# VHH binders against Guanine nucleotide-binding protein alpha-13 subunit (gpa-13), part 3

Target 1, 348 residues: Guanine nucleotide-binding protein alpha-13 subunit (gpa-13), of Caenorhabditis briggsae (q4vt39)
Amino acid sequence: GCNSSSLNKLQVPEVRASRSNTPASQKSSDQSYSHIRLLLLGSAESGKTTVLEQVRLLYKQHFTESEYFHRRAFIYHNIFKCIKSLCRAMKMSDIGFADPINMGRSQSIIADEENHYGIFSKELAEKIKCIWADKSMQSLYARRSQFNLNDSAAYFLNNLDKINTLDYKPSDRDLIMAYVPTCGVQNVIFTASNQSFQLFDIGGQKIDRRKWATQYEGIDAIFFCLAISEYDQKMNEDMVTNRLDDALKLLETISEEPMFATTPIYLFLNEIDVFCEKLDVIPLSNYRKDFPGGDQDDALDFMENLAVAALGKRDKSLYRVYRCIAIDTQMMAELLSTVFKDIMKRKR

## First folded at step 1 (VHH)

Design a8 (framework vhh_7n9e_1)
Fold by ESMFold2-Fast, scan of step 1:
Structure a8 (fold): chain B 348 residues (1-348), chain A 128 residues (1-128)
Amino acid sequence: as target 1 above (348 residues)
Amino acid sequence: DVQLVESGGGLVQAGGSLRLSCAASGFTFSSYAMYWGRQAPGKGREWVSGISGSGGSTAYASSVKGRFTISRDNAKNTLYLQMNNLKPEDTALYYCARVPGDYSRSGFEISPSNYDYWGQGTQVTVSS
């Protein structure tokens, strides 16, 4: 029946055709300079790291035990930081917990100065579960964007019992939902449609143009991630510059760079779901005077036009624009497949 | 002033055992995940094992799983690596390192020093 069909629609897509236990990676290593070379650009919060993780998961790059170890530690730490931030937000909002006992539990969590990079004690796990289940806490979380709260909180807090075990290994979904930092230059080699690709991410390091010629020579395409939902947010570095304006300026700079003059740019307009949710609460016209109003599609068209304008005089054949939700594995599977096919056509 | 001092290395025959220690100072030891890495002559650095701040979660490289055990004593600010059934391939300089614990929603704020080798290491040589 319909329950079965709705469950099938909610199932995470499996990329079984790309799962090979045979030495495709060995052939790729024998031809280290024959990869199609991709440069991943954008801020960490633009969805850049999430796109990288989707590529790894969809094209079956196995995470090493070291990578699982680091990610597990950060998942626990992030869960604790999230619940602590929510407790602080509750205290600052002057809203009382629906269950008065949760006030004492919340105070205990706020007073806890440990970083919690490992499994939670039974007592701590129960405190977290009780606080999260509180009706007043759930109401506060519904307004999370107004309080600068982490969007991954609901996912992990709803699954705490599964995560809080000694043998816990993060699932593919857990890795996508987690905000785990990338250190240094990330270099990911993968195969799609019998073609070897190499994806470079600078991992949040400061861009030094003097290093570009040695690290980024021979780039075949650029993936540029832009979180359109950031139209109302300011940069942490100065607390003055609008994040969308900063991202558009970076896109303009990259598009105008002589070394990328003939390099195609695949622009990922990310977080369209968050963007659409924000429009009802935070009018786009408050931040963009030239937005004439309209529905969600009109606003998306407006944002796409801003991004295309930032590409400047770039020939239309040298860019593609996609609207996406980087954490949506099914959407990303379809988009990345389309992108890789387009890139392969350019190299033929 | 962060300091990590490794000890316990030496010469051992294949099939033997060694226990390495890493004495930590200058930071709140229990607040950081720690790892052991190694570097064999003429090779790059290889991650060996890691442990969470509480000690509740551990992980191992496939090459050492089942033979090595990582542990910590937070009261003594000391990290340990128990190495059993040692093989000539385990010959390397062993070092400990502190894993970064902080980042912000506003971006990636991990210092390279958080992944840096902090001590001189301790040499392990396994004879055939």
Scores: ipSAE 0.000, ipTM 0.301, lowest interface PAE 13.9, mean pLDDT 75

Design a9 (framework vhh_rezetamig_d1)
Fold by ESMFold2-Fast, scan of step 1:
Structure a9 (fold): chain B 348 residues (1-348), chain A 127 residues (1-127)
Amino acid sequence: as target 1 above (348 residues)
Amino acid sequence: QLQLQESGPGLVKPSETLSLTCTVSGGSISSSSYYWGWIRQPPGKGLEWIGHIYYSGSTYYNPSLENRVTISVDTSKNQFSLKLSSVTAADTAVYYCARGSGSRSAFDISSDSFDYRGQGTLVTVSS
């Protein structure tokens, strides 16, 4: 057998038994109806996973050592894939690098077939930093939506020296920004204001939506995540249906479900920062002919009204609408505190 | 309607290579908007992301599996495949092929990142 490097082994997380492998008697106890039961819903890419991770971090669902190593490995991997995608986008651009030396550096990154789950060599880290600092690269990143580039790239690339160390431990912020998969976490039990809550995460994929009926029993409130920034994007399933339209139809279906007739819906209009950034480049009126024009606040009001319309004839007391940036931990802390207090008042 | 169908042997011997193919109908795998991947569910455990391939040819693999996993596409047959080498009993699982969007959350590699999945195929590793 071949020996892999010790550094790679140190950063490779141990495969842990999922929380779903808990003994049946303990699972039954953990799923007790004495908790306030929350159902987390949304389409794929709605920010639903980010909201779950914010709850884990804000309400002290501590990560294990193996979870930190798992997330650390994916941080390096995602950074390398991001810089490689940026280099490929530059190659397809009509504008060359400001520093001609970066052309050779970019080509070496494009040619690198390694997955990079470990720390970067000094040479590789230097190449990445030089490419990222290039003025032509920064100009291309400013128009990143045209190239399907990750918005978190700037966060990690701006802090590469900090993260590229053997003793690097991801911060809470790094964990939120990392977009790392959660293995086996289907619910989170937490305490807020001396009240126990259980948050159920059910997949947002179309195929997983068929399973929702089995999880509907005893739900006290619904958290619905909607990425308003998707107004310009099409569903890959047909390449015709607008992603926002699909999400609004899903919201309508949930709101009209008889078993949720008296269940409050807390609607999180996510990615308002990305939405506002897109408005300057991609007019909302190109996708929403009923939008009469206006500033960013007018556009946000329009989107909120569109989401409220999808709730149908639902009583105004049975929904709340919040604008948010799910990756903003301070905003989410204040928002979730407000939401949990509202839910508790309903159970008084 | 888009359909994803897994195919491959239901039984693989320890130390051998597991090979699965996903056949895509009702849609093209050569589109710049797609990424295609594999997810598995071992008995009594949750869903585990194995890896995915972007329309650009870029691959992402789970670190716990990276030294054993290869994902490839065959655009002429509208198929993509998984090869998992040196299998053990721990690789026994229901394997799903899946499709996702190439948008910003393409770097969020949870099961929620895939808009479509196949029905799944049970693979048992046993002698």
Scores: ipSAE 0.000, ipTM 0.152, lowest interface PAE 19.7, mean pLDDT 76

Design b1 (framework vhh_vobarilizumab_d1)
Fold by ESMFold2-Fast, scan of step 1:
Structure b1 (fold): chain B 348 residues (1-348), chain A 125 residues (1-125)
Amino acid sequence: as target 1 above (348 residues)
Amino acid sequence: EVQLVESGGGLVQPGGSLRLSCAASGFTFSSYAMAWYRQAPGKGRELVAGISSGGSTSYADSVKGRFTISRDNAKNTLYLQMNSLRPEDTAVYYCARGSTTWEEFLSDSGYFDYWGQGTLVTVSS
């Protein structure tokens, strides 16, 4: 109830400051030629936003108090969206809550139309904790890969008491785990090894992809993120197309694009941890009949070969392939350092 | 052989009603969650309504209060009763079989292994 629109607007994140509808080429026209221009591509949920956030954390030395405040708001919002999605999933799954009282709690969360950019009330926090602790909810979450749920759900829900405090300041890990979505085109300017870079993040949805071929020029390198863990998942846009097949077709399209014929592509085969965990429960051969079987390394090699095949006739000097866990800051620090060094050598 | 066959689509005036049917065969219908999806020209597929094996239902906000999903396990048939139809309801409607149906926020998270060919619904004068 009540007229608290001014309070809600004060808590709204500064997403409006982002030039989300400006093509990378137009943004770059306002910048110095000293910047090496990087285009970040991949399907909407490939880990692109996580890579962007890792670049911000690793190469943007300090976050302001204002930036922490707005990211804190997104963390609360994401926690509430996660629990609401889990409640909806439970309702549709026919499993039923172990504690019948949680059905009423779940219904109240589903009916709650607020965005929750602020700290949760004691009553709301208690409802969330009770729902999350329910044994049937935990069983549903154990099969989360079937639901495209972020692994961040367990991270934040398990730490709700620490997060739901007036003095909460997100850690670097919290910021990485938040998976804050990008709205159209985002960019970050940063320095690595005394060289200035500009990284452009472009939306990965099928509608946005139709405009890529005519909008982006003067790009020095492409970062392509591919979530190999999505081998068993369907696209929400048509509910038929396998997510991995869609991502591989997108990679093929980008590699064949004449404007990128001499542009190096750095492939980030992301979520290798989720992929390996998933292989123990969901065999790759169920979705890839051409996989001959083998261990986790054989499966990773198979996935890498699929990605390389999607590059087509591209010269081997114009691509690199890396296996990664985008949320692993140390791994990403090492990989990005190697990548930026390789790009700098090409610009000599 | 699993088959899903939709019927009941057609041309209807705004404010009118249609009832879609999906005849299922080749599996134990009562054991599966079922859903209706739609795809308008030039747009992606969206979840319209879902029903669990136990009869629990969920609806997209755009159709809530106007559409009713139901099932008849004895006839192996899924239904969608569409009332107060609007021009924006114009789409091809698909029947889908899956273990669970996730609402629009997680519409890509559902496991759907079989789909019907679709039935066209056109709402115009």
Scores: ipSAE 0.000, ipTM 0.112, lowest interface PAE 20.9, mean pLDDT 75

Design b10 (framework vhh_lunsekimig_d3)
Fold by ESMFold2-Fast, scan of step 1:
Structure b10 (fold): chain B 348 residues (1-348), chain A 126 residues (1-126)
Amino acid sequence: as target 1 above (348 residues)
Amino acid sequence: EVQLVESGGGVVQPGGSLRLSCAASGFTFSSYALYWYRQAAGIERELIASIYSGGSTNYVDSVKGRFTISRDNSENTMYLQMNSLRAEDTGLYYCARGGSTLEDYFSEGPSYFDYWGQGTLVTVSS
């Protein structure tokens, strides 16, 4: 995949559990405006939920046992949704299963209307494993952008035997890979380097400017997540619009908003590993005719330049650009530490 | 037919105690997680306590140390012992059977529970 030597060298973060009295005082309504207020933005599947989970893991206490049990339920649900989506894509494709028995297995998965928030039966687990191992299915998954398939599917499907046990407890890695969807407006209060932060995550894909003007005045910084690996993928909403183009238009819209004219934007160019992996199979020039060719570093530079261009006439002091793999906890720890320190310097 | 029937609500003074019961029928009681939700007038339903098939329990911070959830699998009944009651504990208390999700830990709302009781009113006033 992508050469790790191309990634930024970052400082090791300070991760601290707050003492009980500090979190209580920070929860007062009168102190809501004393927090550094961060707005987390990005298109669906941009990695913004993963960034939120990294903040929870790195700057808050670990999840409770009941919280792990709840996330376990969503992991099973997401695995089943993923395999069902793959079976539907296979049915719509021009290719058949390499093993004819998998056609019947796939039909039974498509016909299964259960949500599957619990452990899979031995029969269901075997169907899923056989379908996933099929050579035609693997070829379809390699073409996943054409069918809007989730890039995290391989992680869980490759580890189904470990996950499908009565005593399964999601690892920190499993929680990060789960991409549990958010709904509505969520906020997370945390402390880094003795500074209180409030991070707002807006579930959903629509920007409502009236809602933003009313609820998000006084934002100190914007975290914008952009999955550069989606250069070849279409929006689920219309199946026509390129996902990267939609994300760049969203970034342009946010950068041009009068209420954010002096608000710094921290760009997280996410999924650089998936991006580099795709370049060998799906040429960037097929989707970006202005890309002159080159190696993986040239392609990364090109994508960074596209994102910076979307910021328009924004002053260079009011943005930072970082290449990242949101599911890499060590990388995110170093990156977030650097970002929070930069934000704190702006407020001093 | 799945049924959940709450009882034990009433009027109590601040600092008092009440015990709520949820009688269940129509399913294998011992196999399901069960929950207590509370709804005040004009406010969304809030999860306050959970009890799992294995007996583990969880509470929202505002009731920890004051409320105790328990279950009796032989009687198909779940209980909520409420001590040191406060005015803000006033509301309709619903029992729910866990269905397709454990929404009880991350979101406020009934959308993922497959069965709810009718509710029992608790009023804490002097």
Scores: ipSAE 0.000, ipTM 0.094, lowest interface PAE 19.2, mean pLDDT 74

Design b2 (framework vhh_7n9e_1)
Fold by ESMFold2-Fast, scan of step 1:
Structure b2 (fold): chain B 348 residues (1-348), chain A 126 residues (1-126)
Amino acid sequence: as target 1 above (348 residues)
Amino acid sequence: DVQLVESGGGLVQAGGSLRLSCAASGFTFSSYAMYWGRQAPGKGREWVSGISGSGGSTAYASSVKGRFTISRDNAKNTLYLQMNNLKPEDTALYYCARESVSYDDWLSNSGAFDIWGQGTQVTVSS
């Protein structure tokens, strides 16, 4: 394999196999006795996979060479998808590129049907850098950030020269900023305060939820991730159902499960930064008629009250609620430490 | 009106072969990477194989590499999975999936797959 396309053929699909797909219910009795078992639940894009990655990084789970190679493939793919989406957005705008040459470069990117799971050629990397640096492109990007844009696009595009090297190994920050889709059941075994934990992550899309009940056996605590910023969004699966309504109904269903009657739920209200940014341009009252109005703190309190209501008649000792930004490693370190200590108190 | 319809599953003895098909409609099939995934009873979904829109790039999970072959016929809007030397552990519901390439994936950070079929059951006895 003479060029970057040689990496493209082998990497992205194998990433899904790099994590353990062993279901929680099928773990050995030794694992059941030695570990406190935690189940990560939430809708797709709720931040649950980011929480799993934070646990891997904060509790020093080492990736194999194969895993780094596969993570690198997803980073290249995400960069290319991001720049292609931005080029499409520029085409939809009434404002052309500041440099007219970038119009031709943008058309080239849009017409490129490859998935780009490998290192970019010098020509492609140069096109991407020129398009990204264009003043009209930067103006478009700035306007989109206020509407729930993930900052990973700017992060990776600003660091393209460092990433587009033969010897590139993703940093801890690169891994947190990259979105790698969950397929099947993934898990992480880690130690906190001399206690062994096992955290299971399963797919949050509607098709995956049909099998969730197979994972309920032997769970000591539930981590439920809910992206409160999704109050104005529809689900990709049907383009009709409000994402927040779906997440709240899912939380209600989990809280009502007989298997979880005495299982504590740790609720992570994620994307509070994006939520607050959206409130300035998309009023919460447009989507929640029972919101009486107020400032950002009033809106956050309202969202927390919606989530607590979805827990139903659950005893207050069997849940905790946290506001968070899953990609914020320092915030997550402090929250997870608090959560693990609380879980340990319940088991001793 | 985007649809993916799987077929070709059934009962087979260990060591046998099956060919799965996925009929795609409602989109420009050649513009999307396609995948096969599977879910065994009581287990989570696992990825099996993937193929680029042009068919120029393929890859496989380690558990099936050398035994399974993914292919596509863009003129017929059909994805295939040729499964050889089947093992009891290959017993699962097999799904085809379309890679997400929409503008919304970037804005919402939604992930790699946006359309899945209903699946076709494969049972390997031994």
Scores: ipSAE 0.000, ipTM 0.162, lowest interface PAE 15.4, mean pLDDT 76

Design b3 (framework vhh_rezetamig_d1)
Fold by ESMFold2-Fast, scan of step 1:
Structure b3 (fold): chain B 348 residues (1-348), chain A 127 residues (1-127)
Amino acid sequence: as target 1 above (348 residues)
Amino acid sequence: QLQLQESGPGLVKPSETLSLTCTVSGGSISSSSYYWGWIRQPPGKGLEWIGHIYYSGSTYYNPSLENRVTISVDTSKNQFSLKLSSVTAADTAVYYCAKGTISWDEYLAQGGYFDYRGQGTLVTVSS
């Protein structure tokens, strides 16, 4: 199920390790290399994976050839996963393909159980291009929020010929636009203003959230990603629960957790561009009956107020709220710099 | 591909020290991403975590065994070792060396989580 860092638990009688068993001299040395520990939380499509990738790109100088090779593999896999999801959406919709030949092409894509971590064959690439260019498929993609489809699909599918080459190396933009669902735990160690940080990315899907109920010792701050554009979308796990409502309940649960009573929460209200675009077509009041109406600024204020309400009785000094577009590298550079400075100030 | 190989005596006398070595190939024991440890399985029983060591030299031991157990690394040979003192018949088991990946899950588990292990070696404590 998830890529490379899954930890396999052995069937062992429950025994807890003693941290006091580390010799004093070794503890002193270890403490000199301590990181500020950040916990990255949010739903699977909240933009938390994009935030993690922005941190890697902004605070790491380079990737090894092996790291580019692995990222390239995930890009191909995600492209194939995207086109397969689009084909399944077409099959479940009341709209047929404009070109009847694409029905057979779509069926072969749905039946293809390969993971496609490598370059696509000429035949497969042509099949994907024909399906993507279909007028009915383009119409379906325009309605993608109604089908929980990935917003980055057009970026890669429009550029398939350039990406599908033996010499392809992902650009910084390609890495940011790639969506990889996180399962299990990922982390990145980085330096900002001569301070070492470690950012833990714990999976946002309901199964992974069971791990969040366990003790999180030594967490210095929480980064919570909330995709406000999901106000009209349902959870993939049950297809009935509103995604925004689920995310707000998760935020409430985290904020009310006793172990995080004094832990600052940095709330990233993501996808403000997609949110504003949707407001022109899908009224917020259709999903939020307590929204009194207004312009885009009124809607953004309403969403921010919903998120702040989910924080409950939390002291104002223990949270910050930011509106962002996680795929905007310049915006994220400025925002993350501000956040890391605030965290460093708190450690005094 | 990473490989772990246990080596040491198959028979140990009561009251003596059990000494096992694990040879790591296909990866570096100095990697900051990994921790190295030992687990055992007595006949007819489940797996029991013994302890583990980080690249920094920091060790964590099963509280039931910590008065008798020492784990150490030899970076020059790409090996790590287990010493278990004052053995009794209750220490008879198949012993596995193991690798874990440093992650939040490992921290929450406080030891005992490994993503790879060797084939195991039977150690009998007798006469």
Scores: ipSAE 0.000, ipTM 0.172, lowest interface PAE 14.0, mean pLDDT 76

Design b4 (framework vhh_lunsekimig_d3)
Fold by ESMFold2-Fast, scan of step 1:
Structure b4 (fold): chain B 348 residues (1-348), chain A 124 residues (1-124)
Amino acid sequence: as target 1 above (348 residues)
Amino acid sequence: EVQLVESGGGVVQPGGSLRLSCAASGFTFSSYALYWYRQAAGIERELIASISSGGSTNYVDSVKGRFTISRDNSENTMYLQMNSLRAEDTGLYYCATSVTYEDFLNEGSGYDYWGQGTLVTVSS
C-alpha cells in the first residue's frame, strides 16, 4: 500500500480554495487601478497564517464553502497531530501518566498512522479526551516550551466536543487560532483607505531559492513574521537547530536577496505575550549569553535588536519593526492600518 | 489529490524536436509556478526551466534559446518545446510544482509534487 504521507496528499486538497487566482507576478498592466503587492513570509508557526486570516476578517472578505471545508479538514488533522506530539513528548521525557491506562491509549495514538482529516470516531475522541485530561499530561503542557509544544493546543483540545461534529464550521476565533496549511500561492485582494492591495502567502523558507525570481516578481513590500517566543525551542525536523536562529537566518537570507534589495520589509515580532510569560520561568540569558539581564522591556529591546541585526546592511528606510500578538484582532487592526498607511506613503 | 502527468517523451535524432506536456489536476493550476526538471543517470535532478503563474520564464544556460516553456491555464497543462536537441539532453524529464505547509504544533513542511517522469533519448 501507500504510506500515510502519500495518502495524506491524496485525501485532501493541498491547494486551498483561493479568493484570487492572481499571483503577484501576474499584476495586470491593463488594470485602471494598481494593486500594491505584499509578500507574506515567515518560518513555520511564526503567525504568518494568523496574519493572513486577520486580513481576511478585518477587511470583510467572504469565505467560500470550499475554503471552510479545507480549514475544517486541517483543524481535525492538526488536533490529531497535536495530541500525537504530546504523547511523544510524554514518552521522550520519561513522564508516566497519572492514570496508567492512558499509557496504552497514548501508545495507540502514537501507532496511528492515519491523517484524520475528518470527524473523529467516538472511540478516538474518548481516547484523546482521556489523555488530555490526565494530570501528568497537563503538567507537561504547562512546561510546553521545553518540549517544542504549541500554545494553541489547549484551545482546540478543550473544545473537542464542539469541533467533533459532522456539521462543524470553524468560527472566526477557530480560524484565528488554527494553523491551516498555506498551499501554493494564497492571494487575498482587499481595500484599505481606498487603496487596493494583494497579499501573497507562499513559504520562502521551504522553496528552493532558484524558484523565488519566478514567484516573487514585482513585490512592493514584504511582511515577515517572527515568533520571538521560540527563543528556547528546537526545530522538530532536526531537534538541534534553535527555532529563533532558523527564523533569523531566513530573515537574513531574504534581506540579502538581490531581488529584494530595495523592497521594504515590515517585521512583525509576534507572540510578545508568550515571550514575556516565558521570561519569568526560562531566562533569556540561558539561550542568549549576550543578554545582560533586565526587565521584560529590556528583553523585548534585545530581541528587536537581534531581528534588526539579521537585516544586515539594509538601509533603515527599508524596514519597520512592530511588536504584536497576531491572535489579538484589535491590536492587529491598529497595527495593519499603520503599516498600510506607511506603505501608501512610500508609493505616493 | 495533486497529480502531475507527463507525456511526449521519445527517441529523437540530434537536432530534432520534441514537445513535452504536463497535465495537472487536484489544485488551482493558474495560481502556481511550475517547473521542468531533468535527471540523467547517476545525477541529481536539475531544474532546467520554470514558468510563473504570470508567464515569466527562466531557463538554465544549457537549454536557453533551444527550449521554450509555456502554460495553458484553461487546459491545466504546461508544455516544454525542445528544439535543436543534443545527446546531453537525454534523461528523464519531470514536471513539478511546490506548496508550503505549516502545522500548529510540530511540523512545517514544503511539499514538492512531481510527475512520474517521461524519458527523452537523443541518439544518432
Scores: ipSAE 0.000, ipTM 0.171, lowest interface PAE 16.3, mean pLDDT 76

Design b5 (framework vhh_7qbe_3)
Fold by ESMFold2-Fast, scan of step 1:
Structure b5 (fold): chain B 348 residues (1-348), chain A 124 residues (1-124)
Amino acid sequence: as target 1 above (348 residues)
Amino acid sequence: QLQLVESGGGLVQAGGSLRLSCTASGFTFSMGWFRQGPGKEREFVASISGSGGSTYYADSVKGRFTISRDNAKNTLYLQMNSLKSEDTAVYYCAAGPSYTWSDFIEEPSAFDYWGKGTRVTVSS
C-alpha cells in the first residue's frame, strides 16, 4: 500500500546468491583477501536479525576453516550414528547377516559409545564398509521406508573412502544430506561483486578487552536498523520509555561516538508496511505532538527527518537513509546491492 | 568423559627450548594452553582451532612459541623457544565443547575440559 510514494523502483543488476561449502569458494579473487567489516546495530525487534538472515540468503557464505572443520565433524558423527542405527535395526528385526562375521562387527559398532566427530580409523572404516556391503543389510536398507531408516545413509556410506580423509571438504549437497545443525552465528562472511564482507551482530555478547579491540578496530560501516512502526510502543523493561525514543537515543549515542566519527552509517528505516497499517488506526500525532497530520507519505517523511536529526552534526557524506521491509527478500536484494556498491565506492 | 593429559615439562636453561604435549582421550574442537606462574593468576598462552587452520598467541609469547595439533593422535603441542625466567609456570591444556563451534578465545571460562598441568622451570 504506501511503498510506491516513498520507495523508488531501484534499477540495479540482479543479485545472485551462490551457496558453496567448499573452502576454494571462499576466495573471491586472487587479489582480494581483505574483508570489509560491517557492524550491525539495532534493537532485537528492529529487523536486525532479519537483515542478517537476508544477507545469508542473498549472498554466498564464506566458511572459515573452523566452520568447515565443525561441519565435517558432524558429517562423520552422523555417518557413525546412521551405521549404528542400521545395525540396531538388523538386530531388532531379527535379521541375520549374509556373512556371519558381520554379526560380530555389528555388535562392536553397537557397543561403541564414542561420538566419532573425527576421521575414522582404518579398522573402523573397513568394519563399516563390510557391514554396509552385506547383502542382508542392503536388503534391509532397500526396505528402509518400512523400518524408518535415514535415506541419506547410502549417499555417505557408498562414498566412505572419499569422505574418510583429512583433506575432505564437504560440498553443498553433502551438508544438506548430513543435516548439520546450525549453531549461533555472531557474524556472517559473504561475497558481493567479488568483494569479501564480514557482518558482525554484537547483540548481547559480552566484549572483553581483546575482543573489543578486534571488533571495533577496522569497522568500515555501520548498519543501523530502526523499526519506525514502534512509535506507539513502550519498552518491556520499564513500560514507560517509548521504543522509538530509545532507538533514536541509541542512534544519537553511536553517531556521536568518537570511534565512529569517520565511519559511514547506513540507516534502515524498517517496517514501513506495519507503520502505514498502524497509521490508519493509531494516529501518529497521538505520540508525536509536532506531527501536523497528513497522508502516509507525510508521516514517512516526518519519521525520516526524526532519524536524521538523531544523527546530529554528522557530515551528510557519512550517512545514507533507506526505507525498507526487512522480510521482503526482493526489496532487500535491491537495497543491499545498492548499499554494498556505495561501501565499495568508498574503498579506493 | 573427555580427559586431557599434559607432558613434556621440566627444568630448562634460559634461552633454551622445550616441547609440551597434551593428549586427549577423544575428539576435540578448539584447544589452548594456559599457564600460572608463582603468585600470579592463570593467563592465556595460545589457542588453536579444531582444524589447526587458525592460531592465536598472547603478546608475551608471540614469535617464541608455536602451537600445533595432530588430530589423528588427538594431541596438542606447544613448541617453546627462547625461554625466559618469566615463562616459569604450570602449563595447562584446555579443550572446548565437543558439539559446538569455538572461535578464538582467551578466557578460561570458554573451555569445558582441563588437564592437571605440567610444570616448566626456566633457570637464569
Scores: ipSAE 0.000, ipTM 0.317, lowest interface PAE 11.8, mean pLDDT 75

